# Designs tried in a protein design chat: VHH binders against RNA 2',3'-cyclic phosphodiesterase. Part 1

Scores and structures below are computed, not measured.

Target 1, 188 residues: RNA 2',3'-cyclic phosphodiesterase, of Aquifex aeolicus (o66967)
Amino acid sequence: MKVVRAFVGFFTSKSINEVAERIKKEVDLKIMGKWVEPQNVHMTLQFLGDITEAQAIEVIKNLQEISKKNIPFRIKYKGLGVFPDVKRPRVLWIGVSEGANKLTNLAKEVARLNAKKGIIPKNSKNFVPHVTICRIKSYDRKTLNELLRKYRTVEFGEDEVNKIALISSTLTSVGPIYTVVEEFYLGG
Below, numbering starts at 1 at the first letter of every chain, in headers, positions and changes, except where a header shows other numbers; antibody chains aren't numbered by Kabat.
ipSAE, averaged over its two directions, is called F for ESMFold2-Fast, E for ESMFold2 and O for OpenDDE. V2 adds 0.75 times the mean of E and O to 0.25 times the DockQ between the complexes of E and O.
Where letters were taken out, [cut] stands.
Atom coordinates printed by the task and the answers are left out, and those that the model quotes come from them; centres of patches stay.

## First folded at step 1 (VHH)

Design c06
Fold by OpenDDE, look of step 5:
Structure c06 (fold): chain B 188 residues (1-188), chain A 123 residues (1-123)
Amino acid sequence: as target 1 above (188 residues)
Amino acid sequence: QVQLQESGGGLVQPGGSLRLSCAASGFTFSTYGMSWVRQAPGKGLEVVSDISTSGDSTTYADSVKGRFTISRDNAKNTLYLQMNSLKPEDTAVYYCAKEYLDFSGPDYYFDYRGPGTQVTVSS
């Protein structure tokens, strides 16, 4: 059976995409890892992993339902963070301040409807609004700490969340190729 | 199909040594970063060590730093973990893990791991 690696989310605006590049340049080689390409910067509402075509259809139906019941809203990006923690960082991300609750509610709704169809991600964690910008391989602790401190209260811009999509990931040795399977405009 | 197979685990006394190996196939081994991860009883998965594609960069968890050494032989598609001065707290299933390049997935940056090899450190 053919499966596709996929997630529910949306791509960020050009302005926030540029932030990732800026951060990368700033830390230079002090934080080593795989950095997100500007065109690939996105918000993940729910990582699905490998799903079947049948499951994908169900997800699409759910997204359509959700999109009809929700209207566009704005979010503000603020601060940098890491997962799981600063002692063993593996993911560097851009945070969300305003609109975080709306994102969370949207993510919960996605998860709820998918779960009703038996679609449950293997790694189910509580949703944290964030935009991943780097998979950290190695880092200078001082640099990382300074980075996090420096940008703790810095706002990086805003996005209008006006659509949600099922997005497939084709993983390559040089990075992922994301493809929109289906997208729906909120309030549409 | 990506395949990883760990070997070299076993029972050792505290202060002992083990050398783990991981045979990789189904992908271009030399183009991916690799990791050793472990899961102790009742604990979550933790990354033990990472190594870059060329092997010129390595990282270690604080708990194993100075005791463990990660290495790779790209010609043999093999990853290694030399474990010295083993402690009871090192007891865990050890997994060889392949780096994945995706930003939508979980917090861990590997998508494949082997079935694991048991390492038990006990007097």
Scores: ipSAE 0.212, ipTM 0.659, lowest interface PAE 1.5, mean pLDDT 91
Fold by ESMFold2, look of step 2:
Structure c06 (fold): chain B 188 residues (1-188), chain A 123 residues (1-123)
Amino acid sequence: as target 1 above (188 residues)
Amino acid sequence: QVQLQESGGGLVQPGGSLRLSCAASGFTFSTYGMSWVRQAPGKGLEVVSDISTSGDSTTYADSVKGRFTISRDNAKNTLYLQMNSLKPEDTAVYYCAKEYLDFSGPDYYFDYRGPGTQVTVSS
């Protein structure tokens, strides 16, 4: 049985794709890890993990239905944060201000339809809209705290969310390669 | 097929020690960060410790700092957790986990986790 590592989401626009590289340069090795390449910068609505080809087909059907029921909307990227928390920073991310509630509702609908087909996300209780820019391996505490404080109210750009996709990933020694399996434009 | 197999759990007295092992197969172990997570009765998953691909960066939950030590042997595809000065609140099923390269929320996501090994600390 063939398995696809996948998530539901979309890639960000060119206006925000370079933020990871700019912040990587700003921190100058004081925060080290795997910084996300511009072509890989994305918003995840639901991480699916490994799913079968049959499950992927069902997700695609669900995304098509969801796309018909939703119209495009604007989001604004604002602030930096970490997961799981500042005591244990593993992921550095860009947050969302405007449009966060619409993203959350969209993610809930995706999860609800997929759950009806037995496709339930692993180990995630709450959706928080975000764009990952670095998977942290080591960091200077002072540098990280100052970075988070400096960028708390900074707006990095905006996107129009006009499509949703099933995206697969293939892991290589240097990081993931993401491939759009199917995508659907929002609206009629 | 990805497999993670935990071992080394058991019954132990407070103050005792256990060493957990996790045998990994079906993926290139050295290219993934790894974690130990636990689930106490009636609780959600708690990340106990994380280790980088090379083993040169480690993190620990506050509740286990100074008592637990995570390590890995990339040549043997094995993850370890040395647990010293065990307390009743350490009672849980312990899982090793292959971490995801991206995250979708405040919860820690795992690519896979094993079936777990039971650790019970009681007098």
Scores: ipSAE 0.015, ipTM 0.367, lowest interface PAE 6.5, mean pLDDT 84

Design c09
Fold by ESMFold2, look of step 2:
Structure c09 (fold): chain B 188 residues (1-188), chain A 122 residues (1-122)
Amino acid sequence: as target 1 above (188 residues)
Amino acid sequence: QVQLQESGGGLVQPGGSLRLSCAASGFTFSDYEMSWVRQAPGKGLEVVSDISSSGGTTTYADSVKGRFTISRDNAKNTLYLQMNSLKPEDTAVYYCARTPFYDSEGYYEDYRGPGTQVTVSS
């Protein structure tokens, strides 16, 4: 019946929300695609794809349980990377240095609880903590390689991870529109 | 074995139309997002269009918006690309691709077919 496109995650702080715009200007059209607007910059813990209302209810219950078992923690944003690799770059992203292990463990718990309810996303394997800044459509290879090397050790900012949310998305011709369905603050 | 097989390519004059098909087997087609990706001579790969697993959400490269339409038939395990108002710049090998997500904003392919040639001659 009714299906909603959703993910589990959180929106990032102002410190990195404008990185996509700054890097877009720096590369001067030599990396083209959908650059993420500041208000849309986020961390995805689990992409759910299309889920039913019943599945969304189960995800919300799981997030509430997870929020009670976890305390807030700090993360630091560092470096740029691409998926799946530099020969086939499709997604340009900001990496995480401090706190990456805690993000990975949190994402594993989200996936584990949802799997118990039959909610198994197609891409849940190989979680890598990251913040997407551009969905690449075309690129100049030298420009991309130089960009990745330049930013390898650059720290962009930090966040306190203090909440997790179920977020729905509607992809329009102008871009995605995100709606927080439910959110829970960490702190059991 | 994952199998993706494109068909429907060919030679067409500018302004013409073609409909590409992609037969999928060896995996649960309805569980995956799908894409059409193309490579023009001497160029890198370009993502032409993406479609969600249910077919409810589609995206297009700016270069093809309004001219191309992606669709899928999950009962037939088939992906389609309707290409109208073709231009010489659309000349490329077109690939059907399976595109798992890492997040809500990212598409990247983990498997693609051998491709079908589209040539728009003037």
Scores: ipSAE 0.015, ipTM 0.352, lowest interface PAE 7.0, mean pLDDT 85
Fold by OpenDDE, look of step 2:
Order: structure tokens, then C-alpha cells, then sequence
Structure c09 (fold): chain B 188 residues (1-188), chain A 122 residues (1-122)
């Protein structure tokens, strides 16, 4: 059975895409990992993992429905964080301040409709608004802590969330290749 | 409850080999990406290697590429790390870690074993 690795989300603006590169340069080799390429920076509303083509069709239908019922809104990016915690960080991300609740509601709706169709990703976690900028492989504790403190209240930019998409990801040796399977503009 | 228990660590001379094992229980092992991470004295955690839930995909830190091999036996709920050509800089506590799904790129550890000491010294 043919499957596609996919997630629901949207790509971020150019300004926020450049933040990863800036942070990477700032920390130099003190934080090592897979840094997200500017063109790949995105917000994930729901990671789906491997889904069948049939499931993908259902997800697309759900996204179409959701897009008709929701209007565009703005979000502000603020602060840096890590998953799961600062003692064992594996993911470095940009946080969301304003618009976080709207994002959360949108993510919940996506998850809800998908679940109704029996599409329930394995090991699902509660949605946390964030933009991943690095999958951490190694780090200097002091540098990381200073980084997080430094940027705790720093605003990185703003996006208008005006569309949502099913996006496939093909993993390669140099990083993932993302392809928009289908996208829908909010507001119908 | 989720449990991870490492074994196989010890003292070895440079150039030697060790094989670490991790016994997992309390969760569906085959559904999770697993990782070996290590922490040397005075250093932060370093991800040594990752392996996908099916075992079909593996990744390695640059420092261990060509020397270490991660594998898993889902039927036995066991994770392995074959460490060859060990160097003094490989000295660390090695942890087995479960890495749950989060986002399109994001895997992070949510459980880790108590660790096993690996010491490479002449």
C-alpha cells in the first residue's frame, strides 16, 4: 500500500524563515543539529506521519471544510523554546504569542475532523504553537540557556495565517523535501 | 509505566568495541523512534544515533559515523548500539531514549533510561 509522509500546516514568511539562519550563526558550533532551511520553515498544525492516499483525500476534504469556516488571522512570533525541556533539548523552536489561541483552535479542529475519519497519528501530542528551527544533536548548556534567556521576549515577526495545506515530506540525506499536496485559503 | 534500561557499558581500551543494549517496556516499542544519547563530563547531552520505529532509517552524529551502528529488535523490545573503534572522547554515560512524534521534523525524547557508563581509556 502506497503511503505518504505528511503534515497539516503552512509555510512561514520570508522574514521568519531567516531567523533560523541568524540564530545558527549566532550560536555557531555551540548548538549542533539539523537546522531548518529557510524555504522549509513551517508551522505544523498536525503531524500525520505516514498516511494512505485514501486518508490523504479525507484530510484534504477536512481542510477544505475548515478553510470555509475560518477567516485569516495574524500571529506574532516571540521567544525561543525547546522540546522536551532544557535539560534534554532535541528541538529548538520559535514561539507564538498573539494568535496562539486561534492557531490552537485551528489545530484542534484539524485533529478533530481527521479523528472522525479514523485518522489519528501515532503518539499524538497536544498542539503547541511553534516553529521548529533546529533538531538538536548536541549543545552547550550555557549557550543554550543564554540563548533562551536572550530571546525570551524578543519578537521575531508576524504572519498572516491565510491558508492551510496538506504537505508531504520526503526525507533525503540533505534534509526533507516538502511538497504542497493541497492548500486552501481561509475564508472560503 | 514506561521503562528503559541500558546495559553493556564498561571499561575498554582505545580501538576496542562495546555493544550496548536497551530493554524497553511499558509502551508499544515498535511505534517509537529510539535514540542513543550520551553525556560526557562537563558537556551537554549529545544525540549519538537515531533509528526509526521500523528500523528502516538511521542517523548518526558526525563524531561516530562509520564506527557506531544503531539497530533494534521490535520483537524483543530491544535497542542496540554497536560501538567499534572506540576513542577516549567516546567516554560518557550512554542513555537509551524514546523519541515520540511531535511535528514534521520534530522528534524529542520523552523518556530516558538511567544510563550505562562507557569509559575508553588506555
Amino acid sequence: as target 1 above (188 residues)
Amino acid sequence: QVQLQESGGGLVQPGGSLRLSCAASGFTFSDYEMSWVRQAPGKGLEVVSDISSSGGTTTYADSVKGRFTISRDNAKNTLYLQMNSLKPEDTAVYYCARTPFYDSEGYYEDYRGPGTQVTVSS
Scores: ipSAE 0.023, ipTM 0.441, lowest interface PAE 4.2, mean pLDDT 90

## First folded at step 4 (VHH)

Design d03
Fold by ESMFold2, look of step 7:
Structure d03 (fold): chain B 188 residues (1-188), chain A 122 residues (1-122)
Amino acid sequence: as target 1 above (188 residues)
Amino acid sequence: QVQLQESGGGLVQAGGSLRLSCAASGFTFSTYAMGWYRQAPGKEREFVATISSGDSTYYADSVKGRFTISRDNAKNTVYLQMNSLKPEDTAVYYCAKEYLDFSGPDYYFDYWGQGTQVTVSS
């Protein structure tokens, strides 16, 4: 059966799209890995994994319903963090301060409607609003700890969350290519 | 606990072929993407190939057309058929299992075995 790798989310505005490149230069190879290109910076509300065309159609219907029931809202990007924790940092990310609870509620709505259609992604974890900037391969421990402390209260920018999309991913030799399959503006 | 056991490596003349196997246990094999990575001395571990749970495949440019990844869900096994081998393919080859917990759409692989040595003589 044909499948496509997909997620529900949105691309960030230019207010933070270049943060990954800035931080990469600042750490000067002391944190190495896959740093996210500006055009690929995004917020994931739900990672779906591999889904069929039939499942994608159901997700699209659910996003249309959700878009009618939600209005645009502001979010502020603040701080840096890691997953799963500072002893085992695998993902470096930008956090959300203002609007984090609205993002969480939106992600829960997406998951709930998709679950009613039997679309339940594997290995789901508690949702934490974040924007990935690096998938870490190696790091200097002191450099990482100092970076997290330095940026703990730094505000990187803001966005208006005004649309949600089903986005597909194709991995190429130069990195992922993300394609908007369908998007809906909040507010109907 | 997840276990990955690579086998099938060895010494081969340039232009030759080898078939690597990776026996997997400790998880529902058929529902995860699997991959192969390799590491040459003094270099970072690099991506070789991925196969999704739906049998879609992706390859590094350096191995396209020469290597084929496949899976057998009945045997919980991933294979890497390596043809037209070059001295530059000399490395320890590692099998990997997809790790989904913090993902966006990018693959993040975890649970490395001990690897299997492939040496291509010139």
Scores: ipSAE 0.072, ipTM 0.488, lowest interface PAE 5.5, mean pLDDT 86
Fold by OpenDDE, look of step 5:
Structure d03 (fold): chain B 188 residues (1-188), chain A 122 residues (1-122)
Amino acid sequence: as target 1 above (188 residues)
Amino acid sequence: QVQLQESGGGLVQAGGSLRLSCAASGFTFSTYAMGWYRQAPGKEREFVATISSGDSTYYADSVKGRFTISRDNAKNTVYLQMNSLKPEDTAVYYCAKEYLDFSGPDYYFDYWGQGTQVTVSS
């Protein structure tokens, strides 16, 4: 059975990509991990994991419906966070302040429609608006704590959310290759 | 608690074969991608192979065509069949479990076993 690893989301602007790069440089080797390449920085609305082609078609239909019913909106990036927690950080991410509720509603709608088709995400955690910038392998505790404190209330700019897409990922030795399967502009 | 236990390592001559096994417990095995990494002395741990929950496989270029990763969900076990082994394949081989989060469309591994030594003599 042919499957594709995929998620629903959108790629971030160049400005936020640059922020991720700056953070990487700032922490240097004190936080080691898989840093997200600039071209791959994205917002995930729903991680689907491995889905069949049939399921992908259903997701696309759902996204089309959602895109017609939603209009573009702005989001502001603010602060850094980690998953699952600071005691055992695995993911470093940039947060969202303004527009977070709209993102959440959009994610919920995606999840709702996909669920109606029996498409369930790989994890059952509630949606948290964030942009992953690093998957942490090792870290200096002091550096990480200082980083999180330093940027807790710092704004990193904004994006306009004007489209959503089904995006596939292919693992390579140098990182994932993301491919837009289908995208839809909000507002029809 | 997540547990991974590797086995099957040993000494083999160049051109030989080994089959590694990794017994997993403490999580719903079938829903996670599994992987193999290796670390040679003085070198960084490197990716070898991974198999998704849907049995999609990916390999490092250095092992492609020689190694095969597979899984048996009924046994909660992931395997690494290593053929045409080379001295440069000498390393401790580690089994890895995928870390799932809602932002992770790519594979990331957060649990590792104790490893099994593979030594390939020339």
Scores: ipSAE 0.274, ipTM 0.646, lowest interface PAE 2.5, mean pLDDT 91

